VHH binders against EKC/KEOPS complex subunit cgi121 (cgi121). Designs and how they scored, part 10

Target 1, 174 residues: EKC/KEOPS complex subunit cgi121 (cgi121), of Schizosaccharomyces pombe (q9p7j3)
Amino acid sequence: MILPLFPETQVHVFVYENVSNCAAIHEQLISQNPIYDYAFLDAATILYKKQVYSAIIRALEDRRDEQMKTKTIHSEVILSLSPKTEISSAFRQFSMTKKSKNIVVVKIDSKLTEEEEFERLDKLVEGNRVEFSDEELQKLIDFKVLKKNYKLDPSTLENPLASILSSIALRGYS
Below, E stands for the ipSAE of ESMFold2; O stands for the ipSAE of OpenDDE; V2 stands for 0.75 times the mean of E and O plus 0.25 times the DockQ between their complexes.

## First folded at step 2 (VHH)

Design qa10 (from q49 with L27R; framework vhh_6qgx_2; at its last look DockQ between E and O 0.13; V2 from the best seeds 0.00; counts 0 for: pae O 10.3 > 2, unsure alone 64.0 < 65, placed apart)
Fold by ESMFold2, look of step 4:
Structure qa10 (fold): chain B 174 residues (1-174), chain A 124 residues (1-124)
Amino acid sequence: as target 1 above (174 residues)
Amino acid sequence: QVQLVESGGGLVQAGGSLRLSCAASGRTFSEYAMAWFRRAPGKEREFVAAISYSGGNTFYTDSVKGRFTISRDHAKNTVSLQMNSLRPEDTAVYYCAADYESLFGTWSPEYDYWGQGTRVTVSA
């Protein structure tokens, strides 16, 4: 995928359910293995495709404007999901952990087609790929976590998407 | 600026044990993951073990699992590596390192801070 505003930047997003090796993936991140240069998100925190795309766009805008706060574009996506600017909270809230069971994986600046990137990623992740769709994401979400992360109250539960997207777009202004 | 100083290296017989220590000064130690890397002669530096800022999560390369134990002490601002059942292949200079982003679901190209290293030699 190419985002219109960022025509030189190819992005891929994958969703895996029932992942058995999140601890092993995390070990590879810690050991600085560059084959694992992705953003690994806990799917329990992601309800909508637009949530992920909005975070990607915000991260790319911060890179363009030389306002990135983290070391890589992938870690910047993780930060960008948060309504707050506090880095440690964002990473703790949205990142895959060694106990995660379902994940969303983002690759930015890919030189590969979606299927080529999938073939490489599938060798790293022991789980079942599912469609990146609102239908599949809704099966994996933890609504208690979602409500806490975005401070959703009963009045916003009818249309949580708009509240979530506003939080991502307006981070730092509230 | 942060300084990391390793100690506890030396010569040890195969099958023996050694305990490395890393003292941190300067920054808030509790916000960073700490790790040990090593470099054997003629090899690139490789990851050995890491511990989260809280001390609740530990990580090890496969070749040391079950033999090495990483731990940290917030009161002393130190990280330790207990190395048991040492093998000649463990001979290397061991480096202490600290990083923030490596704890989370993303790759980090380089740890933020590094120590000078302490030499470990394992002889038969």
Scores: ipSAE 0.425, ipTM 0.723, lowest interface PAE 2.3, mean pLDDT 87
Fold by ESMFold2-Fast, scan of step 2:
Structure qa10 (fold): chain B 174 residues (1-174), chain A 124 residues (1-124)
Amino acid sequence: as target 1 above (174 residues)
Amino acid sequence: QVQLVESGGGLVQAGGSLRLSCAASGRTFSEYAMAWFRRAPGKEREFVAAISYSGGNTFYTDSVKGRFTISRDHAKNTVSLQMNSLRPEDTAVYYCAADYESLFGTWSPEYDYWGQGTRVTVSA
């Protein structure tokens, strides 16, 4: 996808189900292995493609404006999914854990082609890649997690898109 | 000023045990993940073990699993590494490191704080 405000920024999003090696991936992140410079999200927290793209756009805006709160653009994407500005809370809410089963992976500013990123990431993640689509995401979401993360009441839970996007776009304005 | 100070290193024979401790001063690390790294002479630093701020998540490199145990004491602002069944290849300078807990969920180019290291020598 081309982002209108960031047409020169390469963005790739991958979805994996039934991932068996999340603990090993987490260990590589902790050991600072640069091959793993991606945003690894728990798919239980992501309901829509627009949710991910809104967080990416917010992170890119913060980088453009020299207002990033985290050390990397990928960390900033994770923070940008949260309705709060508290970094540790955002990571606990949205990041892949060693017990995650399904993940969404974001790569920004790749030095590789999209095909090369697909090939690399398929080797790093022991799971089944599925299409990045609302249909596939809706199979992997945990609605209790979504409700908790975005403070959704029962009336908005049936159609939460606008509330989620507003929370991402207006992060920190309360 | 924030400082991490390691202690407990020394010389031990293969099969022996050592307990390393890391004391943090200048700030409470209750929201920080803590980790141990090591560096053998002439080699790059490698990851050994890590513990989340809550103590609920621990990570170990494969070569130390089952032999080393990481733990933390929030009240004392310390992290410890219990090293059992030591091998000559465990010989290294061991470093304590602290990272804001959130960074353990993503790749980071650097940890927030590092100690100066404590030397461990395991003889054959």
Scores: ipSAE 0.443, ipTM 0.709, lowest interface PAE 1.9, mean pLDDT 86
Fold by OpenDDE, second read of step 3:
Structure qa10 (fold): chain B 174 residues (1-174), chain A 124 residues (1-124)
Amino acid sequence: as target 1 above (174 residues)
Amino acid sequence: QVQLVESGGGLVQAGGSLRLSCAASGRTFSEYAMAWFRRAPGKEREFVAAISYSGGNTFYTDSVKGRFTISRDHAKNTVSLQMNSLRPEDTAVYYCAADYESLFGTWSPEYDYWGQGTRVTVSA
């Protein structure tokens, strides 16, 4: 996938359900294994495709502007999902944990086709790939977590997308 | 919650060795990644070494690679730092740290629990 605003940057997003080896993946991430050069998100925290894309775009913009707060573009994606500026908080809010069962995986600056990237990633993730769609994401979301992460209230729960996107876009602008 | 208590610090001559130990309280020790940090006088706290939940993965800051070894004992709820070929620049207060959900073990703010530290002094 190519984003219009970043035509030289290829992006791929994958969704996995019933992942059995999140703990193993997590250990590789904490060890900074370069083979695991992805953003691994907990699917329980993701409700919309636009949420993911907005975070990706924000991260890419930060990189472009030399304003990244984290060390890698993938960690910046995770940070960009959060309304908070604290990195540790963002990761605890949105990153895959060793107890995660469903995940969203983002690859930035891919040199491979989507199918090729999937084949590579599929060797690392032991789970079932599902479509990256709002419909599938809605099946995996934990609304309690979502409400907590974005401080949603009854006035915003009917259409949380606007609130989520605003939180992503306006992070650090208080 | 986890309480961490460091021990093993002291005065040692350059080229010498020292073994630090960190004792963790609680029943969930095996669920935490463990790390050692250090803070030299007048400097910021810096990452030294970390070990994964299972102990299967370790990583070190470049300046200690080949000299320091981090290990953990699940049965005793301890993490250790074997320090060999010590240098005066290794002089610092060494802190044990634990985190459940850290993705980048080198980031101090990602660690949830900290010990009070043990002082290591390496003389020339």
Scores: ipSAE 0.016, ipTM 0.314, lowest interface PAE 7.8, mean pLDDT 90
ESMFold2 (binder alone), look of step 4: mean pLDDT 79; pTM 0.821
OpenDDE, look of step 4: ipSAE 0.007; ipTM 0.270

Design qa2 (from q49 with L103Y; framework vhh_6qgx_2)
Fold by ESMFold2-Fast, scan of step 2:
Structure qa2 (fold): chain B 174 residues (1-174), chain A 124 residues (1-124)
Amino acid sequence: as target 1 above (174 residues)
Amino acid sequence: QVQLVESGGGLVQAGGSLRLSCAASGLTFSEYAMAWFRRAPGKEREFVAAISYSGGNTFYTDSVKGRFTISRDHAKNTVSLQMNSLRPEDTAVYYCAADYESYFGTWSPEYDYWGQGTRVTVSA
């Protein structure tokens, strides 16, 4: 995918369901193995494609402006999903855990095609790839997790898109 | 009622060794990354070492690599920091910290739980 504000930045987003090796992937992430340089998100936290794109755009803006709070662009995507600026809290809320079953994987600045990244990820992720679409994401979301992460009340939970996007775009740096 | 209780601090001469221990209670220990931070007199709290929830990965700040070793014991719910070849600049209060599912780029000052700290003084 091409982002209008960042046309030279190659972005790939993959969705996997029924992943059996999240604990092994998690260990590779904390060891900073460069093969695993992706943003691994828990699909229970992602309701819309626009939610992921908004976090990617915010992370790319922070990189452009030399205002990244984390060490990598992929970690910055995870932070950017959070309505707050607390790094550990954001990772606890949105990142894949060793107990995750369904994941969203983001790759920024890939030198590989989407098909080549899929082939590579298929060796790393023991699960089934599904389409990155609102329809597929809505099968994997946990609304209790979404409500907690974005502090949604019952009235916003029925149509949360605007609230979620505003939270990502407008969070403060304090 | 999560508690992290540090022990093992004290006074030691340069070149000496100390072993710090942290006993964790009130949490599912195997689900938490454990870390040691320190605060030297007149300075901010800094990261020292961390160990993953599984114990399979360890991380160290550059100034302690090769001198300090972090380990954990799941049966005893403890994390330990073996400190060898101590230097006067290692003088600080050492804090045990626990963080749920910390990974890649998340070595920040915002951990879930903190101990009270144990004081280490290294004389010249």
Scores: ipSAE 0.006, ipTM 0.244, lowest interface PAE 9.6, mean pLDDT 83

Design qa3 (from q49 with F104Y; framework vhh_6qgx_2)
Fold by ESMFold2-Fast, scan of step 2:
Structure qa3 (fold): chain B 174 residues (1-174), chain A 124 residues (1-124)
Amino acid sequence: as target 1 above (174 residues)
Amino acid sequence: QVQLVESGGGLVQAGGSLRLSCAASGLTFSEYAMAWFRRAPGKEREFVAAISYSGGNTFYTDSVKGRFTISRDHAKNTVSLQMNSLRPEDTAVYYCAADYESLYGTWSPEYDYWGQGTRVTVSA
């Protein structure tokens, strides 16, 4: 995909369900293995495509402005999903865990085509790729997790999009 | 609820060794990355060493590489720091810290839980 403020930046987003090797992937992320340089998100925390896009845009803005708080653009995407600037809290809230079953994978600055990234990821992820769409994400979300992460009250849960996007955009200011 | 209790600190002469231990309770130990930080007199807290939840990966600050070894024992819910070839510059209060699944081997001081610290004094 192409982002209006970052037209030279390659962005790919993949969704996998029924992943059986999350523990192995998690260990590779801890070791900072370069072939796993992606943002691996727990799909239980993602309800909308716009939620992911907003975090990517915020991370790219922070990189442009030399205000990144983490060491990589992919870890900055994870931080940017959180309504807070506390790094460890953001990772606990949104990152894939060894117990995750469904994941969203983000690649920024890829030198590969979408098909080539999929071929690479298909060798790393033991699961079923599904379309990156609101429909597919809604099958994987955990509303209790979403409510806790964004501090949503019952009235907001019926239409949470605006609240989530506001939380991402205003991280650290509200 | 969650408690981290450090032990093993003390006074030692330069060139000596100490083993610090941290006992964790009130958490599922195997799900947490563990780390050691230290604060020297008049300085801010700094990272020393970390170990992943599985124990498969360890991380060290440059000044302690080759001298300190971090390890964990899941059966005892403990993390240990073996400190060899101690220098006066290693004099500090050492803190145990736990972070739920510290991904990417982060050295951030933003850990979930902290112990009260154990004092290490290295005389010249």
Scores: ipSAE 0.005, ipTM 0.252, lowest interface PAE 10.0, mean pLDDT 84

Design qa4 (from q49 with T106S; framework vhh_6qgx_2)
Fold by ESMFold2-Fast, scan of step 2:
Structure qa4 (fold): chain B 174 residues (1-174), chain A 124 residues (1-124)
Amino acid sequence: as target 1 above (174 residues)
Amino acid sequence: QVQLVESGGGLVQAGGSLRLSCAASGLTFSEYAMAWFRRAPGKEREFVAAISYSGGNTFYTDSVKGRFTISRDHAKNTVSLQMNSLRPEDTAVYYCAADYESLFGSWSPEYDYWGQGTRVTVSA
């Protein structure tokens, strides 16, 4: 995909359900294996495509402005999903854990095509790839997790998109 | 409430050894990566060593590789730092830190929980 504000930046997003090897992937992430240089998100935390794109745009803006708070663009995406600027909190809230079952994987600045990234990720992730769509994401979301992460009340849970996007855009004191 | 309590600090001569321990309570220990950081007089806090939640992966800053060993004991909910061949430059307050299993940036200063520190003084 092409982002209007960042047309030179290649972005690929993949969704996997029923992943059986999250613990093994997590060990590779802890060891900082460069093969696993992606943002691995717990799908229980993602409700909309726009939620992911908003976090990507925020991370790219912070990189452009030399204001990244984390070591990589992929970790910056994870931070950018959080309504807070606290790195540890953001990772606990949104990052894949060894107990995750469904994941969203983001790749930025890929030197590979989307099809090549798909072939590579299918070898790393033991699960079923599904379409990156609002429909598929809504099957994987955990509304209790979403409510907790974005401090949503019952009235906003029926249509949380604007609240989530506002939380991402207004993250941090400006 | 989460608590990390360090012990084992003290005064030692250059070339000597010390073993630091950190006892964790109030968290599911097996789900957390553990790390040691230090702050020397007049300097900022720096990363020393980290160990993954499983114990399968360890990370060290270059200045301590081959001299320090980090380990964990799930039965005792402790993480330890064995410090050998100590140098005056190792003089610092050593802090135990815990980080949720999803964090893979071992050099990040943004750990979830911190101990109060234990002082290590290495005399020339």
Scores: ipSAE 0.005, ipTM 0.241, lowest interface PAE 10.6, mean pLDDT 83

Design qa5 (from q49 with T106A; framework vhh_6qgx_2)
Fold by ESMFold2-Fast, scan of step 2:
Structure qa5 (fold): chain B 174 residues (1-174), chain A 124 residues (1-124)
Amino acid sequence: as target 1 above (174 residues)
Amino acid sequence: QVQLVESGGGLVQAGGSLRLSCAASGLTFSEYAMAWFRRAPGKEREFVAAISYSGGNTFYTDSVKGRFTISRDHAKNTVSLQMNSLRPEDTAVYYCAADYESLFGAWSPEYDYWGQGTRVTVSA
């Protein structure tokens, strides 16, 4: 995908369900193995494609403006999903854990095509790839987790898109 | 209250060894990555070594690779740094740090918790 505000930035997003090796992937991420340089998100926290794209755009804006709060663009994507600017809280809320079953994987600055990245990731992730679509994401979401992460009340939970996007876009403003 | 308490610092001659220990309390130790940082007089704090929450992965800065070994003991809630072949350039205050944000904790300047530090002086 090409982002209109960042047309030279390569972005790929992948969704895997029934992943059996999340603990192994997590250990590789902790060791900072460059082969695993992706944003690994728990799919229980992601409801919309636009939610992921908004976090990517916010992270790219912060990189452009030299205002990144984390060490990599991929960790900045994870932080950018959170309505708060607290790094540890954002990772607890959105990142993949050892016990995750379904994951969303983001790659930024790839020189590879989507098909080439898929082939690479398919060797790292022991799960079933599904389409990155609102329909597939809505099968994997945990609404209790979503409500807690974005502080949604019952009035917004039925149609939370605007609230989620506003939380991502406006985080850090008083 | 979360506390990290370092011990084992002291004066040692070049080529000698020291073992630093850090005792953690008030947190679920097995869920935290642990790291050692140091600050030499007149310099900024720098990363030295880190160990994953499981103990399966370790990371070191280039200047200490092959000389320092980080390890952890989950039964005792401690992380240790074995320092061999010490050099005058290793003189610094050494800080223990804990980070739930383990994916990037080893290189992050922002750790969740910090100890007060233990002084290491290496004489020529």
Scores: ipSAE 0.000, ipTM 0.185, lowest interface PAE 13.2, mean pLDDT 83

Design qa6 (from q49 with S108E; framework vhh_6qgx_2)
Fold by ESMFold2-Fast, scan of step 2:
Structure qa6 (fold): chain B 174 residues (1-174), chain A 124 residues (1-124)
Amino acid sequence: as target 1 above (174 residues)
Amino acid sequence: QVQLVESGGGLVQAGGSLRLSCAASGLTFSEYAMAWFRRAPGKEREFVAAISYSGGNTFYTDSVKGRFTISRDHAKNTVSLQMNSLRPEDTAVYYCAADYESLFGTWEPEYDYWGQGTRVTVSA
């Protein structure tokens, strides 16, 4: 996919259900294995495509402005999902864990085609790939996790999109 | 109930060595990353060393790299910190910590469980 404000930046987003090797992937991420240079998110934390895109845009804006707070663009995407600027808290809130079952994977600045990324990532992730769509994401979300991560009250839970997007866009100001 | 119990602290001369140990109970030890942090008098707590849940990866702060070695023993549910070439600036209370969710590229004190600490004093 192509983002209007960043037309030269290649972005690929993948969703996997019933992943059985999250512990192995997690260890590779901790060891900073360059083969695993992706943002691996717990699908329990993602409700909308726009939530992921907003975090990607914020991360790209921070990179453009030389204001990244983390070491990589993929780490910056994870941080950008959080309503706060605390890196450890953001990773704890949104990153896949050893016990994750469903994940969202983001790749930015790929030198590979989308098809080549599909082939590569399918070898790393032992699960079923599904469409990156609001419908599929809504089957994987954990509303208790979402409420906690974005501090949503009962009235906001009925239509949380605007609140989530505002939290991502205003990170560091509120 | 999760408990982390440190031992091995004490008084040592500069250039000497100490081995700290931390015994973990009440958790599935092999699923947790383990770390050592320290707090010197009048200063903030700082990261010292960490070891992944498998033991395959270790991480150190620059000031101790090459002097300290972290290791773990899954059979005994312990994590150890071998401290060599100790300096007066290493004087601190050392804390054992456990984190189920390891963080890549981030070494903040956001660990799930903490021990009560063991005191290390390095004389000039």
Scores: ipSAE 0.006, ipTM 0.327, lowest interface PAE 9.4, mean pLDDT 84

Design qa7 (from q49 with Y100F; framework vhh_6qgx_2)
Fold by ESMFold2-Fast, scan of step 2:
Structure qa7 (fold): chain B 174 residues (1-174), chain A 124 residues (1-124)
Amino acid sequence: as target 1 above (174 residues)
Amino acid sequence: QVQLVESGGGLVQAGGSLRLSCAASGLTFSEYAMAWFRRAPGKEREFVAAISYSGGNTFYTDSVKGRFTISRDHAKNTVSLQMNSLRPEDTAVYYCAADFESLFGTWSPEYDYWGQGTRVTVSA
């Protein structure tokens, strides 16, 4: 996809359910294998497409403005999902773990088409790819995790979109 | 100033054991993943083992699984690599490394901090 504010930036987002090899993926991330240069998110933390896009836009703005706090654009996306600016907290809250079962994978600055990235990721991720849509995300979300990560009370949990998006846009001010 | 200081390298015969240690200072140790990498003569640096910031998760390259054990001691700010059933192919300079990003579902092009390395030679 093309983002209006960043039309030259290629962005691909993939959703996988029932992933069996998250521990193996972690081993590749730790070993610095560059084929795994993606943001791997736990789908339990993502409720909306707009949530992911807002984090991507914020990360791209931070890169443009030379104020990234992390080493890569992909880690900056993970940080940007957090209402805080504290890196380790953001990573604990949103990143895939060895125990994750459903994941959202983000690729920025891809030199490949969406189809080519899918073929590549399908070899790396042992799970079932599903559509990146609000409907599919809402099957994978853990509302207890969402409530904790964004500090939602019962009044905001019923319609959390605005609260989540403002948390991402303001980062550390909410 | 962050420092990682390795110790425990040396010469050992095939089938023997060595324990490497790495003392970390100048960082919040409990926030960092710790890893061991190695570089054999004439080869690229390769991953050996890693341990999460909490110590609850460990990772190993296939060639050392079942032979090497990584552990950490938060009270002493140390990470250790127990190397058993050593083979001549394990001959390398072993490096301690610290990173807080790699264990959180993101790839890192470079670990944050590296030690100077300790040499391990395994004779036939």
Scores: ipSAE 0.417, ipTM 0.716, lowest interface PAE 2.0, mean pLDDT 88
Fold by OpenDDE, second read of step 3:
Structure qa7 (fold): chain B 174 residues (1-174), chain A 124 residues (1-124)
Amino acid sequence: as target 1 above (174 residues)
Amino acid sequence: QVQLVESGGGLVQAGGSLRLSCAASGLTFSEYAMAWFRRAPGKEREFVAAISYSGGNTFYTDSVKGRFTISRDHAKNTVSLQMNSLRPEDTAVYYCAADFESLFGTWSPEYDYWGQGTRVTVSA
């Protein structure tokens, strides 16, 4: 997938459910294994495709503007999901944990087709791939976590997308 | 409450060795990555070494690679730092730290819990 604002950057997003080896993946991420050069998100924290895209775009903008706060573009995606500026907080909020069961995986700067990237990633993730859609994400979301992460209240729960996107866009602007 | 208590610091001559230990309590030890940081006089705190929650992976700052070894004992809830071939530039207060969810090898100083530190002095 090519984003209109970043035509030179190919992006792929995958969703996996019932992942049995999140702990193993998590360990590899800690060790900075280059084979695991992805953003691994806890699907329980993701409700919309636009939420993911918004974070990707924010991260790419930060990179373009040389304003990245994290070491890698993928870690910047994770940070960009958060309304908080603290890196550790963002990761604890949105990153895959060793106890995660469902994940969203983002690849930035891919040199492969979506299918080729999937084949590569599928060797790392032991789970079932599902469609990257709002419908599928809705099945995996933990609304308690979502409400906590974005401080949603009854007035914003009816249409949380606007609040989520605002939080992402306005992070660091107080 | 969570408590991290360092020990093993002291005065040692260049080329000597020390073994630091950190005893953790009040947390599920096996869920936390453990790390050592140090702060030299007039300098900022810097990362020294870390070990994953499982103990399967270790990380070191370049200046200590080959000389320092981090390990953990799950039965005793301790993390240790074996320091060999010590140099005067290793002089610092060494801090033990615990982090629940470290990722991408970015061992930020924003760890969840910290010890009070133990002083290591290496004389020329």
Scores: ipSAE 0.023, ipTM 0.383, lowest interface PAE 5.0, mean pLDDT 91

Design qa8 (from q49 with N57Y; framework vhh_6qgx_2)
Fold by ESMFold2-Fast, scan of step 2:
Formats: C-alpha cells, sequence, structure tokens
Structure qa8 (fold): chain B 174 residues (1-174), chain A 124 residues (1-124)
C-alpha cells in the first residue's frame, strides 16, 4: 500500500488468527532480533483498518518531523496507537504478548513485495492469515480491552471510531 | 494478593559479595518479567537488572555488567541477584519488581508490582 501523504513509503499489514507461537515471537522482540523488525499488535486492541492507518500516519509524521520517541518506525506505530506518550504503557496496551492468540503485523519501508513479506512472515508466525478488513478485525476485538485502552464511556462504545481516531491524531497535544 | 518479599541485604566490605533473593506469591511467576531496581539516599530509583519470563534474556545497567548476575527459579518462584565485586556506590535499597512481560517494561519505572526493598551497605 501507498499512502497519499507518504507516497514513497511502502506499507503492508497482515492479520493472523490462532497463532500458537506468540511466546517465541515475544522473546525475539525482547532480544531485538532484526529479523522481527515489524510492529506486532494484539488483535484484541484493533477494531478498524482506519485505527491502524491512523497510527501509521502519525508515526510517519513524527519521523518526518524528527519527533520519534522510540528507536524504530515500527515501535513508533505501537506508541502512536496509545492516547498517551508513555512508551511502556503503550506497549503493554497494544503490543502482542506471549498470551496473544490473534495478531496484526505492520511492515513499513519494506524493500519486498506484499507476497515476499508474507513468505517471510509465514516462517515466523505459526497461525492462519486472514484478510485485513474491518469485518475480520471485528471478529478478533476485545471490547473490554478497547474501552480500557481509549477510556471509552458506554455511550461511546456504540460508535467508537471518531473517538479512537481523535485519540491517535491528537496524542500529546491536549 | 500479589506479594514480593526481598531478602539477603546487609553490610559488606568493598570487593565483597551478596546474594539478594525475591520470593513471589499470588501470581503465575512463569508469566512475569522480573527486575531489580535500587535507590540510594537522595537519588531517584534506577534500573539494575531484569530477566525475561522464560529466563532466556537478561538485561543490566552498564555500571553492574560483569559484576551482577540475575537468575530465576520457576520451581521456587524466586528471582535472585548475585552481586560480586561490590563498590561503595552500590549502596542502596534494592527493590524486586514484577511486570506482565513488555518489550519496553524492563527499563521503565512502570512495573506492576513492587517489593518493600532490602538495604545493601558497602563500606569502603
Amino acid sequence: as target 1 above (174 residues)
Amino acid sequence: QVQLVESGGGLVQAGGSLRLSCAASGLTFSEYAMAWFRRAPGKEREFVAAISYSGGYTFYTDSVKGRFTISRDHAKNTVSLQMNSLRPEDTAVYYCAADYESLFGTWSPEYDYWGQGTRVTVSA
């Protein structure tokens, strides 16, 4: 995918369900193994494609403006999903954990095609790939997790999209 | 009811060794990253060492690398810090901390659970 505001930036997003090796992936991420240079998100925290794209755009804006708070664009995507600027809190809220079962994987600045990234990821992730679509994400979301992460009131849960996008876009400016 | 109980602190001369232990209860120990932090009088709390939930990865602040070793025992629900070649500047209250494993939690002050601390004094 090519983003209109960042036409030179290649973006790929993958969704995996029923992943059996999240603990192993998590250990590789902690060790900072460069083979695992992706943003690995817990699908329980992602409700919309726009939520992921908004975090990607915010991370790319922060990189453009030399305002990244983390060491990689992928960690900046994870931070950008959070309504707060605290790195450890954001990772605790949105990153895959050793207990995750369904994950969303983001790759930015890939030199590979989507199919080549899929072949690479299929060697790292032991799960079933599904389409990156609102329909598939809505099967994997945990609304209690979503409510806690974005501090949503019961009335906002009926249509949380605008609140989520505002939280991502306005992070650190309130 | 999560509880972390430290032991092993005391007075030791420079160049000596101490072993700190932390017993964890009320949590599934094998699912938590464990860390040691310290606070010297008049200073802020600083990170010392951490160990991943599996025990496969360890992290140390530069000033203790090569002198301190962190380890864990899943059968006993304990994390330990072996402190060798102690220096007067290692004098501090040492705190055990536990966190649901996070990529960036080990170097952060945002741990979920904390012990009461154990005092270490290193004389010149």
Scores: ipSAE 0.006, ipTM 0.308, lowest interface PAE 10.1, mean pLDDT 84

